# VH-VL binders against q9umr5: the designs that were tried, part 109

Target 1, 268 residues: q9umr5
Amino acid sequence: SYKPVIVVHGLFDSSYSFRHLLEYINETHPGTVVTVLDLFDGRESLRPLWEQVQGFREAVVPIMAKAPQGVHLICYSQGGLVCRALLSVMDDHNVDSFISLSSPQMGQYGDTDYLKWLFPTSMRSNLYRICYSPWGQEFSICNYWHDPHHDDLYLNASSFLALINGERDHPNATVWRKNFLRVGHLVLIGGPDDGVITPWQSSFFGFYDANETVLEMEEQLVYLRDSFGLKTLLARGAIVRCPMAGISHTAWHSNRTLYETCIEPWLS
Below, E stands for the ipSAE of ESMFold2; O stands for the ipSAE of OpenDDE; V2 stands for 0.75 times the mean of E and O plus 0.25 times the DockQ between their complexes.

## First folded at step 5 (VH-VL)

Design r14 (framework fv_nofazinlimab)
Fold by OpenDDE, second read of step 6:
Structure r14 (fold): chain C 268 residues (1-268), chain A 121 residues (1-121), chain B 112 residues (1-112)
Amino acid sequence: as target 1 above (268 residues)
Amino acid sequence: QVQLVQSGAEVKKPGSSVKVSCKASGGTFSDYAISWVRQAPGQGLEYLGYIIPIFGTANYNEKFKGRVTITADKSTSTAYMELSSLRSEDTAVYYCARGEYDYIWGSFDYWGQGTMVTVSS
Amino acid sequence: DVVMTQSPLSLPVTLGQPASISCRSSQSLVYSDGNTYLNWFQQRPGQSPRRLIYKVSNRDSGVPDRFSGSGSGTDFTLKISRVEAEDVGVYYCMQGTHWPYTFGQGTKLEIK
């Protein structure tokens, strides 16, 4: 039998978005128990990510308990960050494959449709004033807003991304690293035509420097310092990078070619 | 052009709840936060909390220990402030005020006319 | 919470003369973005508060140029170059840098 698959959705999303993915999984891996978690749907996805992590944790624990052989996680967009944090705080998770599906793993810094809609009077260059404000971190988007021009503010104000990245010292950094390293494989999926994740390389832990030049994962301090285990995972061959062009952000979970190329190999 | 129009005066008994409305017009309701401030007779101004209507999320001054609830209806461009477990000390004029998202910090560029809430036995 | 302290609390002024109100914060109001979110409000008798100054020294539209704000860090001042009869009321400073937002006690400006 196939290991159970747990799906975590993204911002302003719901389980409905994954109907095609479910179809693909059922077709290629019949009998697979797939659970798309309907938590923090729609506007509720704006709630603080730590709150979401707790909610999703409560939901996945029973599933993991019933799957002693392990489970697979497919986590889309914002959900990828939720899942990474989840795996960081859980010392007993049994995740075989963590599939990060077009997630801003290294943060977001771009004027997306979501940002324009949510912050109509604010642009990318000014969003730091909101996100790093006393109350900005109450919003999920701000939890992973990573302004390369205000890195000091990011490091000090980010209550989520900076912590799970180990970029800001905290007492749980070592333990979280250990927990995260329990994952069998980290599958990173994304692409240049995403249109939302900015930069798109964030899905592969790439990100802007102070000049908005995109640096690769291996050039990031979090990698160089192995602050949460990226270097270790790479060293043991546990990181898979699957870039794909021609896929918009809202199509990652519905594209058959993407599924076959980047997702399916890790569900067996 | 921009106006915040609040509901009328209220007289309440101790222990009851009051809900004050604030309707915005002349601007884009979703582009601004609505804050609530109160002023006891002959006293200064006290901040209660705010709501971001587009998010539907509110933040409160912890001084009120969960007695205040701020909500918003985007379809009617109306914000609400509900204060429960009313006390005589809650007797005050309650104001709504607008804050810009781009300038999120207590902008308060526009104010409602105020709503007098009297709590008495 | 940040404590805002105004002085004086009562300000009798002769028409045509200048007035000055001080506002001190218990901690710096400089936010990490470099801005200082200090506002001044005017409340005329029987009316709602009206913002006069934002970010220490910026006047709102319609505010006469006889009003000016200045200061930095923890010390701020509102000045009226020539007090007019319509200036009677209570003036409040407010900080928007630290949560929760807090107001000064208010300064009551009266005509002698």
Scores: ipSAE 0.014, ipTM 0.545, lowest interface PAE 8.3, mean pLDDT 92
Fold by ESMFold2-Fast, scan of step 5:
Structure r14 (fold): chain C 268 residues (1-268), chain A 121 residues (1-121), chain B 112 residues (1-112)
Amino acid sequence: as target 1 above (268 residues)
Amino acid sequence: QVQLVQSGAEVKKPGSSVKVSCKASGGTFSDYAISWVRQAPGQGLEYLGYIIPIFGTANYNEKFKGRVTITADKSTSTAYMELSSLRSEDTAVYYCARGEYDYIWGSFDYWGQGTMVTVSS
Amino acid sequence: DVVMTQSPLSLPVTLGQPASISCRSSQSLVYSDGNTYLNWFQQRPGQSPRRLIYKVSNRDSGVPDRFSGSGSGTDFTLKISRVEAEDVGVYYCMQGTHWPYTFGQGTKLEIK
């Protein structure tokens, strides 16, 4: 029998986006119980990420409790950050594979069209003025805004990403690291043609330095300090990196070749 | 049950300004984008701009920049479109429309009944 | 600005027969996120527009199954499998991919 799969959607998204993914899983792993969580859909995806983490936590507890052999998480875009926090705050999670599907794990710094629509008079260089205010931190998109030119403001004002990445200290950091390390596999998926996640290497824990040069995961302070367990996971062979070119942001969950290459092998 | 109720018809002189209101009910006002679209008699639809009440941000079609201002009052769940320096070619029915984020910000799932603005001497 | 061109502009149809409206955009409507933001609206005489289709092929709640949307890139089609009397009105395609948002010139559907 296959382990249950829990799916967490992204920004301005809903369960409907995953109908192809569910078809693929049913074809390759018939009988798998797949639950696509219908929480924080559409406009509700703008609510603070800690609020979303609380709601998703309440939804996943009974699913995990019913599956003593473990569960798999497939978390898309912004949903990958929700799942990062879930794995940290739950001291009893039994997640085997955490499949992060084009998620901005080190944050976002780009003039993506979503931000242009929401903040039409703001360039990416100016968005820090809004996002790093207390008011801005009440919105999910600002919770993972990571301006490499104002890293001091990011570290002091980020109420979510800086904390879950261990970039700013938190009383629960040691417990969060211990909890996150319970995961069986961390499967990272993303690619250069995504068009939304900026830099796309954020999906692999890479990010811009102050000159907007991308530094990969192994050069990040969070990795070097092993702040939440990335170095430990890599050392035990638990991190899988699966980049693929030619896939746009909304196609990650509906591309058969991607599914067969990057997702299918990690569903047991 | 979403309703957008607009203010009544107006007749204005050239060079004056008009301010049309759009009151939202049946939903959380701040969770939606409100767009303004106009239609001259017997003609097609023309987009003016939008406001996102939750952020207080507005954007305008370049054709109308400097003449159009879109605002929102969250306490009354009302969006406003003000058009200044009116000309005869501004005679049109003006519509407000709601954009729901999960269906795209450029979509208009609910529309107001329209407000006829006539510009005449 | 993206130009949206509809054809035909006038569409006389017999009740119960199918009808088809074409919409062509001057640029690809594929957004950076991979979605195509092409919408279809219906405006009945004396009424506000009503959205029928969003993202090319998705029917709004309450829209009859006889309406369907298809297409990709720059070429899109709205089809009505069996025209009913209440379908009389003007149909507009609209793109939400490129700023500013633009509409086609409209297709007037008339019963013969």
Scores: ipSAE 0.219, ipTM 0.708, lowest interface PAE 4.4, mean pLDDT 90

Design r15 (framework fv_nofazinlimab)
Fold by ESMFold2-Fast, scan of step 5:
Structure r15 (fold): chain C 268 residues (1-268), chain A 121 residues (1-121), chain B 112 residues (1-112)
Amino acid sequence: as target 1 above (268 residues)
Amino acid sequence: QVQLVQSGAEVKKPGSSVKVSCKASGGTFSDYAISWVRQAPGQGLEYLGYIIPIFGTANYNEKFKGRVTITADKSTSTAYMELSSLRSEDTAVYYCAREGYDILTGYLDYWGQGTMVTVSS
Amino acid sequence: DVVMTQSPLSLPVTLGQPASISCRSSQSLVYSDGNTYLNWFQQRPGQSPRRLIYKVSNRDSGVPDRFSGSGSGTDFTLKISRVEAEDVGVYYCMQGTHWPYTFGQGTKLEIK
């Protein structure tokens, strides 16, 4: 039979958002046990990412224990960062495919309509003042806010993303890298019409330099230093890049063509 | 400049609840957090919790969790602190104060005038 | 919770003389961003607290230069170079690095 699938949602999200994804999986891989984790739903998705990682860890342990052949993760938006940390902190995870569905893997920096709805009086240029305080780091969105004009503050203040990306030193970095490298496949999905993830190339480990020019994964210090294993995974043939145009941020989990092209091939 | 104006003094019976308001003016209400701090007569300062109006998110000191609720109404630029199951030990001046988000300035930069809450039977 | 300990608790000072207040924290106040979130407040009789100093040594606008803050890690000091009559009141240190935020017990400054 098929390996179980664990789904981790994003910011202000719930399990209902994945109804279509579950139908697609059932049609192509009937009998698959799919668990959509109903933790940190709605406003609780604003809790610090390390708190979310701990809660999701407790939920995935029994699922992984019951599946000695392995499991797959499908992690949407902010959920992709939760899954990044899960793979690093778990000494015994058995994840085969980690499918990152439009997640800001190198961080977020943008004045999107969604961000304007959340922060109507703040601009992206001013959010560093909120996010890089001890105060701001108590919110998930600030844990991956990456202002390219204040990279020194990001590197020093980020309590989550800078640490899991190995951009700032941490005592556990070597163990986190070893654990992450046990993943079978890292499947990266995203696209230019997402409209929320800024830059959209963050879903593929690309990001802005100080001039807001996007540098791709292979030009990042994180990759060049192999800080958590991206260079090793790429050399192993374990990184899959699946960009697709024409898909908005809330449609990644409900587009059949996207599912068939980018997700279905990695569900064994 | 930011000004915080609090509601007037209250006298409450043990077991009841009290709701204190804090109206902000000057600056954008949603650009900062509002904290609540109390001071019993002749005693020091004790931090109760805060609210970040842009998210509607409140966080509480564990000592008061379950009894304190902090809310905000962005349309009136007003924050509220409600304390239930009142005891005589809750007799204090309750202050609201602004938590500046600016990493350059830190916490509690502007304070309200205080609201005396007396719990007696 | 982080315990903030001030000394002395009572500080009688002659006008024009210097005054010094100590504040010690039970654990380091250096946050992950490299900043130390240690504030000093003044409360004059019958008034709300007023912040004098933020992040150890930065004076708020309108605070006289006779007030200065210093320290690092767990040991902090507030100094008044020349005490004036208007300085009478209670002084509190406060940490914002660790949740929940905590205050020292206060130091009452009075003219002798």
Scores: ipSAE 0.007, ipTM 0.465, lowest interface PAE 9.2, mean pLDDT 88

Design r16 (framework fv_nofazinlimab)
Fold by ESMFold2-Fast, scan of step 5:
Structure r16 (fold): chain C 268 residues (1-268), chain A 121 residues (1-121), chain B 112 residues (1-112)
Amino acid sequence: as target 1 above (268 residues)
Amino acid sequence: QVQLVQSGAEVKKPGSSVKVSCKASGGTFSDYAISWVRQAPGQGLEYLGYIIPIFGTANYNEKFKGRVTITADKSTSTAYMELSSLRSEDTAVYYCARDSYEYLSGPFDIWGQGTMVTVSS
Amino acid sequence: DVVMTQSPLSLPVTLGQPASISCRSSQSLVYSDGNTYLNWFQQRPGQSPRRLIYKVSNRDSGVPDRFSGSGSGTDFTLKISRVEAEDVGVYYCMQGTHWPYTFGQGTKLEIK
């Protein structure tokens, strides 16, 4: 009688990455229907996040419709941002646990192998010139690039993250907030040894100020203004924070201790 | 639909530079990366580098770093490969090829006709 | 750099018979996205290369179904079920998983 689980992968990723996660779920919650969505795999994960949200939305609708008791989402890395948007744009979602697995919820400001491939000669300090152009916003990674030294450009140019986080006004903001607040539990997972998500506290809605000092969620304007419901969820006891050291970015979905500590308790 | 048309054959002296063009037509130039591959007479294929026109970013095979420069002109839908300090060993047919961002189609689904560059004294 | 090794380098085949070309990579070609970016190209005399197969086993549009690709990890095969006269040329495997992209040495297919 366990609720179905829907898994959304990350940047340059696919359903194959979750084979260990599926084994863990099968062992602890036998009979759980787990669907790992095979959309926007590999290089297609570079497509604009709003395009990905639409595609994943169409895939999750029939799964949610078949599960009147609700579903759980496990969303890895970039996939956590897709799931954030899904919960906001869907008037009819029945998500109980949204498990965000090392996702840059406040954005990314750091060099990674993925960024080196896409922008081989660019430093993180000058990537804003490319990402905040209209052409840069056609790539998913630029949709959540958040340069703390050019916050004015981020707020003006981000076609995705600034809107979803309520950092820039949008006509649908009130509806998106109401929809997101229907989630039962927001389970945030991440850690200091991730090595990709920068700052790692972005997975917990913390982020750099202009001096690259990390301010935690409760000090963010989006939390203080309750722009999409974080303050309301925290007051309801619906936010779970599960940091774990010693886990690299590609290991979050394949570490048994992490699964038992941070994921398993939320798969009713 | 997309076609890649390259500039004509070149004969160059050792120590000079050559600039080969690759004009894209029939599709959106900025939707694709353009790679450059060469083939010496009777030999196999050797990768030089690529450019992503939408970002203007280029990356080079380490073997050619410092001698090769790949650029793009969006207004003319043309990519360029410039190779400097030419040696006789650089005599080859130089190809441009499309590298799609869509994982379904992958790299090098469309090739230019090739440009013969001959380096001789 | 990833080394791509083809065998045989010379492949004389009787018209109408099957042909097989092997390609081995010095390291796994499985990318972080779970896909394997192994491609096969055909180069007819005096022509540009033409892609036949992408991601191990997918045929490009217009490529006859007598061409098939298979393999995993580090070992890959291109098969032609019935060789035709127009198949004469050099065949290259190529990996797109690791930077820089690298090609095999090429296999020259000739009709006996």
Scores: ipSAE 0.007, ipTM 0.420, lowest interface PAE 9.7, mean pLDDT 87

Design r17 (framework fv_nofazinlimab; at its last look DockQ between E and O 0.81; V2 from the best seeds 0.00; counts 0 for: pae E 2.9 > 2)
Fold by ESMFold2, look of step 7:
Formats: structure tokens, sequence, C-alpha cells
Structure r17 (fold): chain C 268 residues (1-268), chain A 121 residues (1-121), chain B 112 residues (1-112)
């Protein structure tokens, strides 16, 4: 039978958002045990990401223990960062496919429609003043805010993204890389019409340079240095890139064609 | 000049709640933290929590998390602190204070005048 | 929680003489950005606290030059080079590095 699937939601989200994805899995892979984790819903998704990682870790341990042959992760938006951190901190995870569904893996730098709704008066060039402080780092958005014009502040103040990317030295970097590399496949999903993730290439580990020119994954220092294992995973053939145009941020988990093309093949 | 003006003194019974307001003027309300601190008579200072109004949610001292609610109304530049299930040991002066971080790394601090809350049994 | 310990708790000083207040934290106050978020506050009788010093040694606007802060890691000092009558009150250190942010017990400065 099929490996269990664990679903992790994004910012201001809840388990209900994935009802269509659950239907697709049931129709195409009947008998699959799918668990949508109902933690840190709504405004609780603004809690520090390390707090969320700890809570989700506690929830996934029994599921993984019951499935010694492995599980799959489908992790949406902010949830993709939670999942990547889980894979780094768990020395006992048995994840085969990690499916990153339009997640800001290299960070966020944009006043998009979704984020402007959340921050109606903020402009992207000023948010670093709040985010790169102890006060701001107590909120999840600031944990992955990545201002390309204040890279020194990002590298030194980020309590989450700079650490899981191996961009700042820390005692756990080697162990986290080893743990992350135990994943079977890393499936990267996103697209140019997302409208929220900025740049949208962050879902594929691309990001802005200081001139706001997007550098792709293979041009990033974290890839070139293999800081947390991206170069190693690519060399193993373990990275799958599945871009799809025409999908808005809230529609990734409710698009049948996206599911069949980018998700289903990896749900062994 | 930044000013923080708090609501007036309150006398409350045990088990009730109190809501203290803090109106900010002379600066951008949404870009900074608003903290709540209390001082029992003859005692030191204790942090309750803070809100960054642009995020719309607060970070609470776990000691008070089940009893304290901190909110902000951006349209009126006003922060609020509500403390429920009042006890006699909650008798204190409650202060709001504004904290700013900017590119210089310079933080400066503005305090409200304080609001005396008396809980009498 | 980070414990902030001040010494002395009571400080009688002759007018015109120096005063020194120590503050020790139970953990390093150096944040990942290299800053040390250690503040000093003055509370005059019947008034709200006023910040004197931020980030260890930086004086707030309008704070006289006779006030200075120093220290690193876990050990910090506030000095008043020449105590004046207006300096009477309680002085608090406060750390803003580790949530929840915490204050020292206070040092009551009074004229002998």
Amino acid sequence: as target 1 above (268 residues)
Amino acid sequence: QVQLVQSGAEVKKPGSSVKVSCKASGGTFSDYAISWVRQAPGQGLEYLGYIIPIFGTANYNEKFKGRVTITADKSTSTAYMELSSLRSEDTAVYYCARVEYDSSGYLFDYWGQGTMVTVSS
Amino acid sequence: DVVMTQSPLSLPVTLGQPASISCRSSQSLVYSDGNTYLNWFQQRPGQSPRRLIYKVSNRDSGVPDRFSGSGSGTDFTLKISRVEAEDVGVYYCMQGTHWPYTFGQGTKLEIK
C-alpha cells in the first residue's frame, strides 16, 4: 500500500484548506493514510517558527513510528520552511518525498497582494527595521524575511532562515545537513503567477541579489558551498523541479492538473 | 515629540477585569513595539508583554498569558492591555512604553504616565 | 527567565561624590546581531521610569554627561561621576535580549 502522507499548512491557514488535495489522493491512491496537521492555525501561524517546528515534531513522531518504511511530507507556503527545519533537527525521520508547495525557501521580500493585506501600511524596504530585532524575530514572517539590501542584518539577526540555510555558523550545522540529506526526494513546486511568494523563484531556492536580479538555485552561495546539502541532493538526482504557470498562491492545493503533474508521481 | 497618554485610575473587585488604554501621538504608531510593564507598590518592574501593531498580535510573558490580552487599534493609534481574573496582588501601576529600532541600531524609550489599578477584596 | 541582579540595593551618597551601581545577568546579553540590549532606567519619586542608557553605554538625549554605562557579557555598571540632588530615585537595569525581558531589583539612590 502507499506510504502515509503528512500535510503541513502555511501562514494564516488551517487543515480545512487541503480538503481537495485529500480528495485527489483518495481517488488516485485509495487506502493512503493522510494526516493534515491541525496546529498553529490562523493567527497562531505567526508564532516563532522554532516553536512551530517543535509542535509539529511532536505530532509527526508517532506517525513516522507507525510507518517504518517511510512517509511523505506535503508542505505548503510557510509550512515548507517548517518541514525543512523538521528534516534538519530530526535525526530519526524517515521521510521519502518532501514536497515543497510554493514555499519561500530562500525567504520573502515583497509587498504582494496577500502580504499587503497582512501589512497594509508597510513597504518592503522598511520592514527590516522591525524584523531584524529581537522584538521582530518573535514573529514567523520575520523569521524568513530576507531583505537583499540589508544582508548583514539578515545574516546576523535571523533566528531561523539564516540558520537552516547554513548562512551563519552554528554548532548544529553539520548534524542538520546530515539529517536533511536522508530525505529521498526534494520536490519543488511553484510558479510565476503565485502572486504572494516574492520572488516566486524562492520556491526553487532562487533569490534576489543586491540589485534585485534573481539568481537561480545553482548561483546561490548556499548551493555552491553545499551548506545544507542542495548540491549533494542535486548530484544524486533527488531534486525535482516542477514549475507551473497560471496558479495563484491559494490554489496550489486545489488544482487537479498540478496534483497529477507535480505531486502524485512522488506519493509512492 | 512622542507622547503616550494612558487612561485613568481604576478600582476593581477580585475576579473582574480591567482594560487600560495607551494613546500614542507624535510618531508612526504601526512601525514600533508597544510594551506593557507594571509596578506593584514598593516593588520593581515586571514586563507583561508587547505588541507590534503592524503584525496585529502580541507576545506575552507566559506568567500572564492566560489572563492578559494586548491589542492595538491602528486607526486611533491606541494600544490596550486587558487583565482578567483580577487578584489583590495585581494592584499596581501599569505603564505602556514605546520601543523603536532603526538602521542606526538606536533604541529609545517613551513611557506613559502610568495607570493605577487597585484590586480590593 | 534571565535573572538580573543589582548591587547595592540601597546607595546613600554624599552630594557631589561619585556613585556606582552594578548589574549582573544570569546569561550573556549579547544577541546574535552583536548588540547587547542592556538598558538603565531612572525613576524619580512619583514619576514614570525614564531610560538613561541603552545598549550598555549610549546615553539617551538630554541625559547629562555625568551618567555613563559600561560592561560586557553578563557584568554591567552605571556610574554617576558627581551626584546632584535631582539624581535621587530608583535605578533599574533591564535586559532586552532574551524574552521575557526582565529588570533588576532596583537600587535606591539617596543623599546622605
Scores: ipSAE 0.418, ipTM 0.725, lowest interface PAE 2.9, mean pLDDT 88
Fold by OpenDDE, second read of step 6:
Structure r17 (fold): chain C 268 residues (1-268), chain A 121 residues (1-121), chain B 112 residues (1-112)
Amino acid sequence: as target 1 above (268 residues)
Amino acid sequence: QVQLVQSGAEVKKPGSSVKVSCKASGGTFSDYAISWVRQAPGQGLEYLGYIIPIFGTANYNEKFKGRVTITADKSTSTAYMELSSLRSEDTAVYYCARVEYDSSGYLFDYWGQGTMVTVSS
Amino acid sequence: DVVMTQSPLSLPVTLGQPASISCRSSQSLVYSDGNTYLNWFQQRPGQSPRRLIYKVSNRDSGVPDRFSGSGSGTDFTLKISRVEAEDVGVYYCMQGTHWPYTFGQGTKLEIK
C-alpha cells in the first residue's frame, strides 16, 4: 500500500484547490489515503504562521500515528513554510517526502499582480515599514517577508522565517535542525513563470542579495552555515530540485505534467 | 489632517448586536490600520482589535471570544466594528484610531470622537 | 496578556510644579528589533485619547517639551516638568509589543 499523503494549502487557499491533485493521486496511486487539511482557509491564512503551525501539527499528529511506515507531505505556497516549520518543531515526525510546491522557502519580496491585489497602493519597497514590527508580524505574509534592502530589520523583526532559517540565534536552533533532518527527501518545486513567488528561485532557497541579484541555495548563508540542515540534506542526496517553466502560481497543483514529473515519483 | 468620524450613539438590548462605523477623511484608508478601543464609563481603555485594510482581515483580542468583527471598506474609507451577543458590560464608548507605520514602528495618532454604546434591558 | 501597572492612580498637582507617572509591565516590552513599543496617552475630560509619547521617549507632533518619557524593559516614566491647567486629565501607558496590546489603569491628574 501507498503511504498516506497530507496536503497543506497556501495563502487565501482552501482544500478545494487540490481537487485535481487528488484525482491525479487516485489515478496513479489508487488506494492512497490523501488528507487535504482544511485549516486556516481563506482570510484565516493570514493568521500568524506559528499559530498555523500549531494548528496543522494537531491535525497531522494523529495521521502520522496511524502511519508507522511514514507519510508524504505536499505543501503549497505559504503552506510550504508552514510544513518546514512543522517538521522543525516535531521531534517525532515520520515524513518520508516533503514536497514543497512553489513555496517561498527563502521568503517573499515580490510586487506582482497577486500582491498588488493584496496591496493595491503599496509597493514592495515600502512593505518593510508594516511587516517588520510587532504589529505587522501578526500577519502571515509579514512572517516571511524578506526585504533584501532592510536585512537588519528582517533579521531582528521576522518572527518566523528568520527563526526557522536559523538566521537569528535562538535556543531551539539545534533541535529544530535535528528534527528537520528526519525528513527522507526534500522535493523543491517551482519555476520562472510562477508570477507570484518573487524571486521564483525562493522555492529553491535562492534569494536576492542587497543588489537584488539572485543567489542560489549554495550561496546562501543558511546553506553555508547549515543552519537548519540544507547542506546536510544535499550531501546525503535528500534534496530534489524540480524546476518547471510555463506554470503559473495557481496551476502548480492542477498541472498533470508537473504532477507526473515532480510529484508522482515521490509518492511511493 | 486626517479626521475620523464615527457613527452616532447606540442603545441596544442584551443579546443583540451593534455595528459602529468609522469614516476617514483627509487621507487614504488603504495604507493604514484602524484600531478599535473601548472605554467603559469611568474606566480605562481596552483594545479590541485592529484591521489592516489592504490585508482584508483583522487581528482580534481573544478576550472577546469571537464576538468582535472588524471590517473595512476601502472604497468608502470606512472601517466597521461589530460586537455581537451584547452584555451590560459592553456599555462603553468605542473609539476608532488610525495606526500609521514607519521604519521605526507604528504610530497611533488619530482618533475618532467615540461612539457611546449602551446595553440595557 | 501583558499587565500594565500605573502609579499613582490619582495625582493631585499644584500648578507649575512637576509631575511624574510610573508604568510597569509584567514582562519586557523590548521587541526583537530592539525597539520598545511603549506609548503614553492623554485623555482630557470629555475628549478622545491623544498620544503624547511613542517608543518610550519620542514626543508626537505638537506635544509640548514639558512632557518627557523615559524607561527601559519593564519600567517606564512620564514626566511633566511644569504642570499647566490644560494638563488635567487621565494618562495611560500602553504597550504595543505583545499582542493583545494593553493599557495601564490610567492616572488621573488634577490641580490642587
Scores: ipSAE 0.704, ipTM 0.871, lowest interface PAE 0.9, mean pLDDT 93
Fold by ESMFold2-Fast, scan of step 5:
Structure r17 (fold): chain C 268 residues (1-268), chain A 121 residues (1-121), chain B 112 residues (1-112)
Amino acid sequence: as target 1 above (268 residues)
Amino acid sequence: QVQLVQSGAEVKKPGSSVKVSCKASGGTFSDYAISWVRQAPGQGLEYLGYIIPIFGTANYNEKFKGRVTITADKSTSTAYMELSSLRSEDTAVYYCARVEYDSSGYLFDYWGQGTMVTVSS
Amino acid sequence: DVVMTQSPLSLPVTLGQPASISCRSSQSLVYSDGNTYLNWFQQRPGQSPRRLIYKVSNRDSGVPDRFSGSGSGTDFTLKISRVEAEDVGVYYCMQGTHWPYTFGQGTKLEIK
């Protein structure tokens, strides 16, 4: 009766992070078939996002085929970008709710304890040197690294995010937009206390200008040009914004109040 | 200006290992990728693999997988390529290379001078 | 692995005349991002390779305007509008779309 739910994890993550989320879904929607995809776990999450999109696509096709009534996606952190691309490249997806759980939809530009663990001597201001090279683009984090001080390099070198956001033209842009618009609801979740996603408004399609002033979704060129359908979705009443304070990056999938407020209403 | 300086020529016996160094100057070493390419005498170019020092991650051409190891020492700004189980067919000049963006947004490719590795009995 | 085939393998040219080198790949070099990762390298005698062109048609910094790249899909061309003595060397095409990255067999340009 309930539509199946497919969960896509984030960077350096695995299916094990979603045990509480599964518990909440089972309590409120008993009988829901929830599949947490255990592809690209741990260090494999560093693989290029287009490679991850291909692998996740192969995994979701049979799930969608078994559910003619539709499916829901819950996509966490980097996984939200994988799901963005999935919805664009699949001509026949039947996704009802796409729940983006603190995902850097306009990109990432931040120094965090998480990044310092990975790159102890590199600062956010220097990552453009490696990320905007062909070899850097072979790593997922660089596919959505968006340095607002080198926006020209981002637009020219980004092999993933600039293309799926329509920030740079692509031959498939019209088809990708048509496919993405098939989604029933785009549910955006995030908040100021996340501590990893920088700026946190990236989860709501806001981002830094060259002065590091955040411009919200409606001021973004991708929205104004309706490059992949955000303006159309908003006009249709299909975009849901659910910001919540007090939640750190690793807690979005394990906070009951967050689940009840932002996720539960969109699982049918 | 960026400069890549490689270690000197080596003569090795079949079955041994060789470790070639590539020292970078003129910038932040960890923020760049380093590739390794070889060229047998009178032959074309062959790609071995690359390393991105900040991720500590290397990727290898399957042809050399299990024999080649690429590492980096960030404290000395030096990348290394180690090739084991050497055969006479491994006799070649080994190059390291780095790609950097210039101020105009163009990629600029920097290469080391090359290291001749000779495998003979 | 993607096979890169160059023609001709030997290219004798007269100073000041144009030269053209062809490169064909065994499969399309268009990546999922819409870009084509085809590069051209020059190797002068006794020297390290130097990249001239990246993404089919973009000249690296300091590369003279007489060098130009063109092509799409599986067929690519490097042109030198007016060959100079310093252009002697071997030219390689290289694909960066499919791992592992592969080079053509090389075209030796000589002055006749």
Scores: ipSAE 0.240, ipTM 0.670, lowest interface PAE 4.0, mean pLDDT 89
ESMFold2 (binder alone), look of step 7: mean pLDDT 90; pTM 0.906
OpenDDE, look of step 7: ipSAE 0.685; ipTM 0.862

